# VH-VL binders against Protein ULTRAPETALA 1 (ULT1): the designs that were tried, part 3

Target 1, 237 residues: Protein ULTRAPETALA 1 (ULT1), of Arabidopsis thaliana (Mouse-ear cress) (q8gza8)
Amino acid sequence: MANNEGEMQCGSMLFKQEELQEMSGVNVGGDYVEVMCGCTSHRYGDAVARLRVFPTGDLEITCECTPGCDEDKLTPAAFEKHSGRETARKWKNNVWVIIGGEKVPLSKTVLLKYYNESSKKCSRSNRSQGAKVCHRDEFVGCNDCGKERRFRLRSRDECRLHHNAMGDPNWKCSDFPYDKITCEEEEERGSRKVYRGCTRSPSCKGCTSCVCFGCELCRFSECTCQTCVDFTSNVKA

## First folded at step 14 (VH-VL; from W1 with light chain S30E A50D S93H)

Design W5
Fold by OpenDDE, look of step 14:
Structure W5 (fold): chain C 237 residues (1-237), chain A 122 residues (1-122), chain B 107 residues (1-107)
Amino acid sequence: as target 1 above (237 residues)
Amino acid sequence: QITLKESGPTLVKPTQTLTLTCTFSGFSLRTSGVGVSWIRQPPGKALEWLALIYWDDDKYNNPSLKSRLTVTKDTSKNQVVLTMTNMDPVDTATYYCAHSYESDSGYYFDYWGQGTLVTVSS
Amino acid sequence: DIQMTQSPSSLSTSVGDRVTITCRASQGIENYLAWYQQKPGKAPKLLIYDASTLQSGVASRFSGSGSGTDFTFTISSLQPEDVATYFCQQYDHYPLTFGQGTKLEIK
């Protein structure tokens, strides 16, 4: 009896089957869900495309509006513009999917779940003074220590780990062989490494809430002796 | 806290080019959904939207002034720059930059700079 | 361009009175309308967006209603600090456009 442990595609975990059942053109990829989408222009009619939804909250649209259209990996806003929509930029309302044979705006679907969560997490984190970069990671609470543990959903294996954790009501972080985040790992903000005991970043590029400290010899802002700290990292949400 | 501040010349001669800089804090133009707009208001008159630039470098100008307006951003400096060519005394106004965020429903201005009065005079 | 017409252009009322300002769009704009308060020498302040949603930190005496072409801004009980010019703004189509404003004074 070959345990066909079906390699749980990360895309299959993004939405419940019931949520997608009535949607047209559903394809479940390895790390995304794809659906048929479109945008209507009064002048030009319907532009049809494929919308990919990623667990990161990223949305990518591949246009199928005309034979030979090579537009690939468009943002929803870019697709709206491409479609020739006459209204102001409102892609959440103007881009539609087909559910039960009807055109339904994205804003009225579950497809923006991860987009909005990423935005909300960024906004909640932004209650502190600095534009917090929204992490594309999911969090599961540990039943032992009570801490929320981060799961990256960048690979199939990572998605499987997250799925297993979500499926276990008694999940513990001890059950999660999470590699200790090292100082060499890529982080959203280099300045956050300081809070983990890493060396301070010499630059606060892209961080609006960072303070840089220089040496006594420092005469300009780009001095290599500068160290930068993000003060918003410790703001309790 | 989100803050915006307009800077540039307060006096411009007719036919000259106006360059205004909006310096902001509390948000980044790298953040998805963020936009910065320029709005002006002649003394005692209504508000007029001039231009909008988004985080993804998408830009919109008022068609009535399109040929005269250029908007650019420097995300590293948290700055948005407005250039307006061929200034005329009729362009005398308080110029504002404002923050907008892509909500589910569109682009309103939730945070404003204090504005800078630009006078066009010989 | 979508024209926004406010009524009245000016209003003088008493403290505690109900104030109503209307904004009419030249075409349907659904609920893509915002209301701003501008005090003399200050920048506009957002009060209401999406026609009826109150901005965070704004007093509950302010409200908005309407959809399509006709919108209403209301102050349930006028306070002395409410003396200002009020503007509506549509964001359904480019260019974004404002009403001409309503100057509110206290008798």
Scores: ipSAE 0.657, ipTM 0.853, lowest interface PAE 1.0, mean pLDDT 83
Fold by ESMFold2, look of step 15:
Structure W5 (fold): chain C 237 residues (1-237), chain A 122 residues (1-122), chain B 107 residues (1-107)
Amino acid sequence: as target 1 above (237 residues)
Amino acid sequence: QITLKESGPTLVKPTQTLTLTCTFSGFSLRTSGVGVSWIRQPPGKALEWLALIYWDDDKYNNPSLKSRLTVTKDTSKNQVVLTMTNMDPVDTATYYCAHSYESDSGYYFDYWGQGTLVTVSS
Amino acid sequence: DIQMTQSPSSLSTSVGDRVTITCRASQGIENYLAWYQQKPGKAPKLLIYDASTLQSGVASRFSGSGSGTDFTFTISSLQPEDVATYFCQQYDHYPLTFGQGTKLEIK
């Protein structure tokens, strides 16, 4: 058995009603949710189809682009190509659904939830090998100037650098571990701070605070911070 | 850790066929969203994208070289193979293979092999 | 094919200076633009994608901006290890195309 496999889920359990609000063509099946979708090319206009989302992460599109179309059960990438789109393959942005009467790219919807989980190879079942804990980037503010500096949390060492910075009430720009900087360096613009090193999907939560207690990567047995001390004490209890 | 390595002949005569193999580790072409590209760089010049193969066997070749290029994969061996026919001295370049993961907006290359210099001369 | 034109072709400046490199596409590419650093004899290294998103593990002194046809890459405070050639790349259309590069040197 593979990770999260072997059980068929009812389609009504895949998404909350609020998550599907105002989507056109919603049909809840036995093990899928189906919605109206499309892809637009400058040459041929809109190709309209139905998208099925499965708990396995599979995505299937049945094309409605012309009467008598015999292409059925397409991947989103194949549908993008079938629609006559001549740009590079970007189906997450070029395939849209209708929400509230507007075209919305799949990348901006919850419909990719299961596809994204399948691609990340999450280790929910604990049988998967090589599953990697994914943390979003975090920011630490300078005590002197208030500017925020980006920390990447991809390795245990990087998580430790962030943990130590968060535990230092006098942390300053000069303490930045990735480069020699001072308070003179410009802060990242707010529009860039939204990019945290994982997809911007609503399903990508990552670690948004100190991770010493809740993340295996950030359990530092040699650390003397109160969070780590409390965790060590609780484990013994 | 993702790594890629190019292998094959470093010297090829004009008109011969070049076959390069990209052997990689730290990822699999069974994984949804993964692709491998071939890119070359003539000495001192700009990079030129040659070909891309996705995990689902979808393929794209540079139109300027389309009839000369074949890209294939062997998922079980973690290999991608580039075949380029009718080599010419202008094809002398360092050849790279590169990994990309399917982004919302297309493909850019986050991990590269070290490259292999292929010289085409008599 | 989408032509990517970089300027300047080379640049000499001092450690600590702000460096600006521009890239112009021959037609609109939205924000589908990446920047790479390449040191002599080495493979390119991805710095920025989607015009402005910093790749994981890349120093915060690197940044990018722009959309459509005009794009800018900036190093806020040049460091000695930043001596390299920098390339932009578009991925809006096949074939994927690169700029000719900007060689960055320290005076």
Scores: ipSAE 0.330, ipTM 0.699, lowest interface PAE 3.4, mean pLDDT 79
Fold by OpenDDE, fold request of step 16:
Structure W5 (fold): chain C 237 residues (1-237), chain A 122 residues (1-122), chain B 107 residues (1-107)
Amino acid sequence: as target 1 above (237 residues)
Amino acid sequence: QITLKESGPTLVKPTQTLTLTCTFSGFSLRTSGVGVSWIRQPPGKALEWLALIYWDDDKYNNPSLKSRLTVTKDTSKNQVVLTMTNMDPVDTATYYCAHSYESDSGYYFDYWGQGTLVTVSS
Amino acid sequence: DIQMTQSPSSLSTSVGDRVTITCRASQGIENYLAWYQQKPGKAPKLLIYDASTLQSGVASRFSGSGSGTDFTFTISSLQPEDVATYFCQQYDHYPLTFGQGTKLEIK
């Protein structure tokens, strides 16, 4: 019984206190760190918001630009858009936090630590560091509620879950073993339904072991599906 | 390999609507940071950016043509569609679709389609 | 809109010569500038992005420099295959804009 206690990394473990002490609006949640953030538009001024940083690398922004703004759980890109961005700059530079009373772009903070760890594995620029093959996220629709649910495929177990889900025409939300995802839970917003990780580009040398091409993480020796059987037979040859 | 291909009519009459489709491979509009743009180039003239659509369905049109332009995507088909209304002979150009990816510095066009010449004439 | 002005509009040089093309933005665009090569009847090809970063697979004789408003594209030693029109493009502000192009020919 391997205690795969997915160490729910408590928000308090995400960052050192010294790293956050000068940031404005710091709140430590159960599994996230929240900070005050914003984006500046020349036309509309500053849109203020709250940024939540998760150990998964996920970033969520709740907008507080105006009283009554109901925009919540935005991606940084969506928030940038919502703020009335005029530039084609990346949100990493345009979204800022307040450190020591100054606006500091996210790119210059430690807040992107987990994002970068989750994303860098697939970015074109880090060709030099042994491209840790990162499988992209996948989505499977629930047969009960019709909602698409995300599979992160960051572990063999997650790959197995996805593999099983893809092989099960009756897969449903309740079939998630660990995540109490229910059909009552809202579907991820369209803006969040994006692939993270491998772009599955044939030109990506680091993606040769992606789930789309087959790899040891995505194939199971005990599985009787044709894809797994073929893969296993070829690897032994 | 990333590839893009423009398709649609090569001849359009004045006042008609142009619909171009960009079909691409080697990437997905489900990938965070990915965008597809339309750019045109009149014969012997400079390039003009027309529109951009991102993975998150965020869209930008050139303000000079904003009222005439619509860009949409079909992620499942790996297609981006450009619609341009009220075509005029001045809109005669080679139309390109291009791939962009979010980098630390923003969006540039690293891959282009071959382009399709659209002639507007009576 | 950010106007991109290239200089010169046309250039004729000899093989082996150093070629320099400039691009000026009407306002500061930091390093959000790309350079493209376009051969006749072909789509533009990205050569340089972020003002000075060479695109993968592009020959090392191509380089870019500059920041803010003034940018320079350089071919250290012109080759016959470099005959093309070159464009700068800013991606700092919408709308994205291109320079008018520089036609490069060999004498």
Scores: ipSAE 0.473, ipTM 0.769, lowest interface PAE 1.4, mean pLDDT 87
Fold by ESMFold2, fold request of step 16:
Structure W5 (fold): chain C 237 residues (1-237), chain A 122 residues (1-122), chain B 107 residues (1-107)
Amino acid sequence: as target 1 above (237 residues)
Amino acid sequence: QITLKESGPTLVKPTQTLTLTCTFSGFSLRTSGVGVSWIRQPPGKALEWLALIYWDDDKYNNPSLKSRLTVTKDTSKNQVVLTMTNMDPVDTATYYCAHSYESDSGYYFDYWGQGTLVTVSS
Amino acid sequence: DIQMTQSPSSLSTSVGDRVTITCRASQGIENYLAWYQQKPGKAPKLLIYDASTLQSGVASRFSGSGSGTDFTFTISSLQPEDVATYFCQQYDHYPLTFGQGTKLEIK
């Protein structure tokens, strides 16, 4: 499908009139809305500028402190830094507009609508390409002593180590791949076994087997063990 | 979904330079609002923020360590690198890298790496 | 630098009890404060940001309140899995700074 890059939105279509009500310095352009904005520092007072909001999600600020064309065009973050930098970077809260005579942070206005939508679209695309089912830690029991040893399943290599250990009916504490240990090493306390570790909360169930749907870390298509062979057959079912 | 992993030497000698690499997946430093920080925790002590690099190359170092720290990124490799010069035994700590999206209120750390213990000893 | 002071340094209490931890900033930080949990041998986990907003996926027994210089973290009913060190972090000014932590144990 063709992108409609030549279709410019009218500035009046970006926001309803009531969304801009009482806002100071509103100027509706051909494809943008412009408002008066500022940023306050304790040391330097108010820096005043003009913010342009575009349907693409772009935000441009022209600071009145240094006259010039194009050379003074700033991002909101650059404007915050230019304005005196007393606090950590948080331009959505530190850059303000005037509504009803009061300074109102950008984060409390509709002006970030298109910026937020553009950022969400980019984040959704990245998440879709990299989304994976989370893995909890798993335990493998020693054939000799019965003690359980914790395996982390955060990478393909770590998942392969766990897969190989589960496939070894004679696996022993001495086979533990992360440290040189013996059966004399203390087993992890039962209260700590509940902390099986996911990138999400402890309540996330995650993948509990060495192969699973939707998880490339646990998929060993080149492996000929029965578990991997059965998984490959069952994905089609 | 988002994962970070610290890599580098676990033992360095005093006066040497430490180089740690944070390799991450599930996000990109091309994404507006993304930042990666380095934080350390000496054994039994409080966490200490070291440095932060944003997606747009803006950088901040803890002033107490400013001349010793360099943070850089390689967006194509999904990596952030911390270099810390003139290591001393007091720098023995677990070093973490951590992710945040820029919130309306600033940067707090929603995803952390597992950390790597770096011991500074002769 | 903004110093963050937590109280108590440690506490031991029973499953089901209410736990309260305080954090004081050396100057006003509005609501730019986060709370973290660090379980033994693990990296920190974000629980609360903006002083009182629960991070997605965090159990509702955790809560936070306060603004300015004085902040409170509460576990409404302590569970066995809550054994950890808890600490606050301010993000109003650079350098970002953390409290010393409160070690929570079950007796």
Scores: ipSAE 0.322, ipTM 0.681, lowest interface PAE 3.3, mean pLDDT 78

